# VH-VL binders against Large ribosomal subunit protein uL10m (mRpL10), part 83

Target 1, 224 residues: Large ribosomal subunit protein uL10m (mRpL10), of Drosophila melanogaster (Fruit fly) (q9vpl3)
Amino acid sequence: RGKINIQRPKAPHYERARVVAVTQPKYPELPKAKSCFKTRAERTQQQQENPYNEIIAREVRNWLDHSRLVAFFHLSSITADDIFRVRVQLHKQNLHLKSYGSKIIEQAVKNTRYEAIVPLFHSNHCIVFSPDPEKTAALLRIVRRVPQMVLLGGIVEETMLSRNQLVAYAQMPGLHAVQAQLVQTLSQAPGHLIQQLQAHQNSFVQVLDVHAKNQMNEETPKST

## First folded at step 17 (VH-VL)

Design ld5 (from ja5 with light chain T97I)
Fold by ESMFold2, look of step 17:
Structure ld5 (fold): chain C 224 residues (1-224), chain A 118 residues (1-118), chain B 112 residues (1-112)
Amino acid sequence: as target 1 above (224 residues)
Amino acid sequence: EVQLVQSGAEVKKPGESLKISCKGSGYKFTYYWIGWVRQMPGKGLEWMGIIDPSDSYTRYSPSFQGQVTISADKSITTAYLQWSSLKASDTAMYYCARLGYESSLDYWGQGTLVTVSS
Amino acid sequence: DIVMTQTPLSSPVTLGQPASISCRSSQSLVDSDGDTYLSWLQQRPGQPPRLLIYDISNRFSGVPDRFSGSGAGTDFTLKISRVEAEDVGVYYCMQYIHYPWTFGGGTKVEIK
């Protein structure tokens, strides 16, 4: 009859299992002896990985310092073919997609004003760099079709922007385009002027605020 | 102004290793990808793969995956194509080319003729 | 893999006459934003390839205006309005949006 029997309590069974487990031999690991059995490839790989961390961090710092646009993304599972296609589409726009380990990013931004980006890299991620901040709209247009890449935020002209701020920046026309729109609005008939001026002045203020902040940040001494 | 200069012709035997080079000049090397293209004698062009020298991201054509290694040394602005064990079927002309921002493979090296024979 | 089909295989032309080369891809080479990934290469005898046309119709730096490109969807054409002796060689179309990147089989232009 294979039913559970209360007359056979678990305590004696567990006591016997505990004694058997304690008496089962486990081969002791001698740390020095097992270290001697490491393969040549493992030892060489360990040495190479350790010396390269600072070199890679310096390269990340260099990209951060010389890119007027930096955008951070969460990256979920994506095929090698899809990420390659995205890299090609971005490259066509002078946008450079890269991936780094979280510890490398921490080391790269250490003692810089960009330390606040570190929490963004708790999960899988990638970074897009560009010397051209006007490419922000192109970046967002391309990644809109890539659900595996989720925008977290960015840096524009050395100013950190949240996701919503970066999206708003991308929707602004360029400074020259905003100036041209203002001149055109002032030349329109009075009735039409009211609607266009209100729309353009809101957009104009946003562009000028970002531009003015970026210029003030350029004049501030950078401490590292 | 932009130039890609490849290493000279090679004559090898099957089973030997080989590393050929492509040195870029006149532009910011880490801002552009380098592709490798094979042209077998009397045949058309075949894409072998590409590398971004800035982070060493590589992508190989399926026909060449596991058959060659593409690498770059950005300190000397040089990309490499490498075989660990050459076959007679590797006899071909090999070109490097730069991937421009809008212009696809816009500047090409002069080619490296690799001959593999017994 | 996408297939790039070129016709004709060989195009003998009289000096000073036009030449027309067709390239057809098995998939669109234009993305949803209108960006294009079709280029034309020229390979003169004994020389490496050189870029002629990018983005279907844009002449690369230093390319004479007798070369023009056109096309839509999957059907593309390279035209040489007046063939010169230096235009002898093999012409290839190339796509670089779909992995793996592929070339057309080539069209030999020769003087008859």
Scores: ipSAE 0.786, ipTM 0.919, lowest interface PAE 0.9, mean pLDDT 80
Fold by OpenDDE, look of step 17:
Structure ld5 (fold): chain C 224 residues (1-224), chain A 118 residues (1-118), chain B 112 residues (1-112)
Amino acid sequence: as target 1 above (224 residues)
Amino acid sequence: EVQLVQSGAEVKKPGESLKISCKGSGYKFTYYWIGWVRQMPGKGLEWMGIIDPSDSYTRYSPSFQGQVTISADKSITTAYLQWSSLKASDTAMYYCARLGYESSLDYWGQGTLVTVSS
Amino acid sequence: DIVMTQTPLSSPVTLGQPASISCRSSQSLVDSDGDTYLSWLQQRPGQPPRLLIYDISNRFSGVPDRFSGSGAGTDFTLKISRVEAEDVGVYYCMQYIHYPWTFGGGTKVEIK
């Protein structure tokens, strides 16, 4: 039984490591006194910002702000025909696949609530946007057939979700259905809830009584 | 109401350039793709290509690859089809159509007649 | 390219009688999720095409119930239960699963 090295846990799989890194709550670092002097690196980065990149960055932000479902994918080598096919399939479901450069994404999410997604974009990636969070199941269904698209994580209803959480979310009955069920359950008079709770208790007690009776019958010595 | 309005009929000579337009209204323009379809006189429908106006992602039919350019200006909710050099064989009706959700080409423009004659 | 073959080329029909148009694809139009990428379009004389049916059997908004689509795989049918005068025109099937998207050759529906 190989001693689980607790001191140096094996680095999680690259995908898991990335999701963990993105889902780690970034506590606002105390505002480091913005030194008045933009470092040469910051100036050089600002000067190289192609006005075009700013426009695209704004577009990305607009997508993020208007989407209730956002999913992030690693994109492996894929043919133009295959990616088009996937885009069409997604489009049919009001899912919009976009691909942006890492720098554009960084610029788009800088100083926003979405800044935590930056670590996901170290390689080739694509993003799927939708205004409809109920399309999560459809999204996962479609991309399951596309091995070149690896789900990294996503945002649903302004909440960052890991890959596993997205999968779980997709399997849940629609929020409205759950809400409706909750409302129905809550609207059911306290008496019915008590009856159902009591019914389970009564059933349990009955099962226990039957077990107790069976034990008592087994303990009755056959008076031979 | 969803509408696609195309530019008016064009009469051109061979070798001239042409750009026709398709303006979308009544829907969010960047959320739907625009396709172009050619119909030669008395003939059937031919797929030319499609564009996603949101990022200008474009795919051409092989038959039209390099023959035309499809573009879009999302700021004015307009898609374009253009020729650098028209041929007599380009004489046709050209339709733009929206690729809808769940559906196919769900809304169509009224068509633009292009006549190329010497 | 996927070849879409429509039959008949012309369908003369008496008013109030049914019409049937067939479309055959050279390849399956079903994706891995079981969705079928077949649509039917109507083009009236002097008008642009209009969507009638999508995904084999779904009527588009505003399309009368006398239009119905059926089929599977590579064989598809558009039916008009009772042909009206306004139904005169050319009907096209379309596939959009394989690029390039392709149309059938069209079927002209005329009144006898």
Scores: ipSAE 0.885, ipTM 0.955, lowest interface PAE 0.6, mean pLDDT 87

Design ld6 (from ja5 with heavy chain S103T)
Fold by OpenDDE, look of step 17:
Structure ld6 (fold): chain C 224 residues (1-224), chain A 118 residues (1-118), chain B 112 residues (1-112)
Amino acid sequence: as target 1 above (224 residues)
Amino acid sequence: EVQLVQSGAEVKKPGESLKISCKGSGYKFTYYWIGWVRQMPGKGLEWMGIIDPSDSYTRYSPSFQGQVTISADKSITTAYLQWSSLKASDTAMYYCARLGYETSLDYWGQGTLVTVSS
Amino acid sequence: DIVMTQTPLSSPVTLGQPASISCRSSQSLVDSDGDTYLSWLQQRPGQPPRLLIYDISNRFSGVPDRFSGSGAGTDFTLKISRVEAEDVGVYYCMQYTHYPWTFGGGTKVEIK
């Protein structure tokens, strides 16, 4: 029975380790003695909500509430340098990459309209926020070259979008462009209608004019 | 108007600790990164590191890693650069600068002169 | 680290004449997306640095049109079409494509 060489998981990259260390809830060792009489309900209530987690949860909520573009990504193994590079690239486009623990996300979106996003955060994830929904195309362009970031879905203009819908959205002309096109089309409609209505009248008048000219020419006696 | 205002000049002795500040105004502080740049007397500019004030994500230049600490307090829209133990070689002008969108370091503080002398 | 080499170290210029500053990088500043992150900064005497040019050739807000940037890959140039008295100072190129970000050694522009 071959000794499963439980290869010591390679120590996560220092920055990952730091993030993990900071995000690891320090569960106070429950004193052994009082644990026997506390009901499961009391134990669950005594999950001392780390005040820090509450603060971070509020921050996440603030980002969600003030963002018109939110994109959710699965984050696979990525180096600190690569993360930095991506963050800088995104920043230049007014895109803000954040990483939060799943528990923090759950707490942040609990009893909110965003609660539906909780299932997306079962693994390593990151979120990109932006106040500008027009940056969706830029976002997708940047992350396309980062295989460690897998798009899961997003929120655009308060609407939840699947991955495919988000991609489709990015390919659409900007809302303003579409609106402008619509306005242009609508503004042309009456003109076209008038032209069409007048076209028949003008044609009729032209025909009458030709007829009148022809009659006048026939009445002009050939002065022999 | 976008402004970065740094703390005043400091005169310190070797071994002393120091924390200098950079306060941002005229923009949403948490939406922009703050970088620190050192300029030794009569020398050029040196990149020290950068911080995202929104989550305090920090990236140091290798040359300054472990030598200084960059931090931010978003509640008062202030970034910090600190030393635990100053050296004479830390004598320099220190600038904070904002990393802008689609630009680079677009707005700079007025600088903080740090003099470390025995 | 990327080494940025500026030439010349000093550029004495007559008022109204053009000036040119070169910046060469030890490696290509083109990233995987084809973007190049190079900026030019101006530092007047006794003042903090000021952004002039970003992304090789884009003038920052408020920068006069007499300043222009060009280049590609490893070679970049800042040009001043007509030097004015207020242009006296040290000019730095900065790359921020690769970490750590690095500055050139500076070019001092002086009025003859």
Scores: ipSAE 0.841, ipTM 0.938, lowest interface PAE 0.6, mean pLDDT 86
Fold by ESMFold2, look of step 18:
Structure ld6 (fold): chain C 224 residues (1-224), chain A 118 residues (1-118), chain B 112 residues (1-112)
Amino acid sequence: as target 1 above (224 residues)
Amino acid sequence: EVQLVQSGAEVKKPGESLKISCKGSGYKFTYYWIGWVRQMPGKGLEWMGIIDPSDSYTRYSPSFQGQVTISADKSITTAYLQWSSLKASDTAMYYCARLGYETSLDYWGQGTLVTVSS
Amino acid sequence: DIVMTQTPLSSPVTLGQPASISCRSSQSLVDSDGDTYLSWLQQRPGQPPRLLIYDISNRFSGVPDRFSGSGAGTDFTLKISRVEAEDVGVYYCMQYTHYPWTFGGGTKVEIK
């Protein structure tokens, strides 16, 4: 049988990259302007691209635009059976667990106000969408039993909320009028949280990962 | 529960216009795309096209591009399939179906039989 | 356009016996990103189609475990481990990896 999988070179290591840089001649080259532009044939092929990929990207945008609750999670290793059980539990509460490649997210939010969320999806992740912001408490109760899902933050009524703000929102009294008034108050907060998440995406995720790991260590008994 | 209810059977003459409907219920209509599928008498299934009801973005199969119009009215949770001038070859059963995220066409309407004869 | 060839055209089976339906595509259904989008539909007499299997092997909600899907590349199979009277109908494969989306010609399952 023929070989379907082709081998490819390993990405350069830092030490290998230093050696390559030292041995390479000075770079007097212009930028690769020709490589940045698609030919007519390449654009024509993309115009005939499968609509399902475009449908997925537009579904992401539709979910973002029409969900009053969006929650972002870092996803650790989890079995297919366990994630399916979580998806079923969430679905019963009108909470829709999704995950997408970063390219799909990038396509979905291109030239929209949501572009700032793209950095959250460079690591393993999942997203929960819902039309019902009152379901935030149910979401957090279900996910609390799933240590593989680590809350990063969310969007409620088109307002970005940090992890702590989303948790606080979920714990307030369940009357819809009270929750609607709270979201309006939080929506007056400056939008600099979006820019801060974009600028420090790796640091934010890394801090949350360290916090989750420290929480697990604090739960272990004293060793003897 | 999720339901797609289509308009009733139609008997038309060649050259007449027709608009058939597909009303969705039991779910958030704007969160799911609606596809249209033709089944000619005694034949298999043919994908005609698909629409995002949230903004009416459509994609058509090349065989149906320019032959039909797919539209939606999200205020009444209804998708439409429309002909400006029917042909006898349009005689078929027409289904609408919802595209589920992570699944294919998961919930189907009951079908609308369109008969075009002079 | 991708041609989906189903075999057999008709599959008469004895109650309680297995049935196997094959679907072959004219080219690979593996997308440039490594994804394969193939589903199986059932159309009982006088009824609309209904989804059985998506993404080659995943059973849709409410589909009995006697239905299973498998395959890769260009060759795909739907199996019914123990055919019951309610399984009578026409089965279609559908590919949505490549534009335009296409269906197989159908396989009629009957009780003999």
Scores: ipSAE 0.012, ipTM 0.501, lowest interface PAE 7.7, mean pLDDT 77

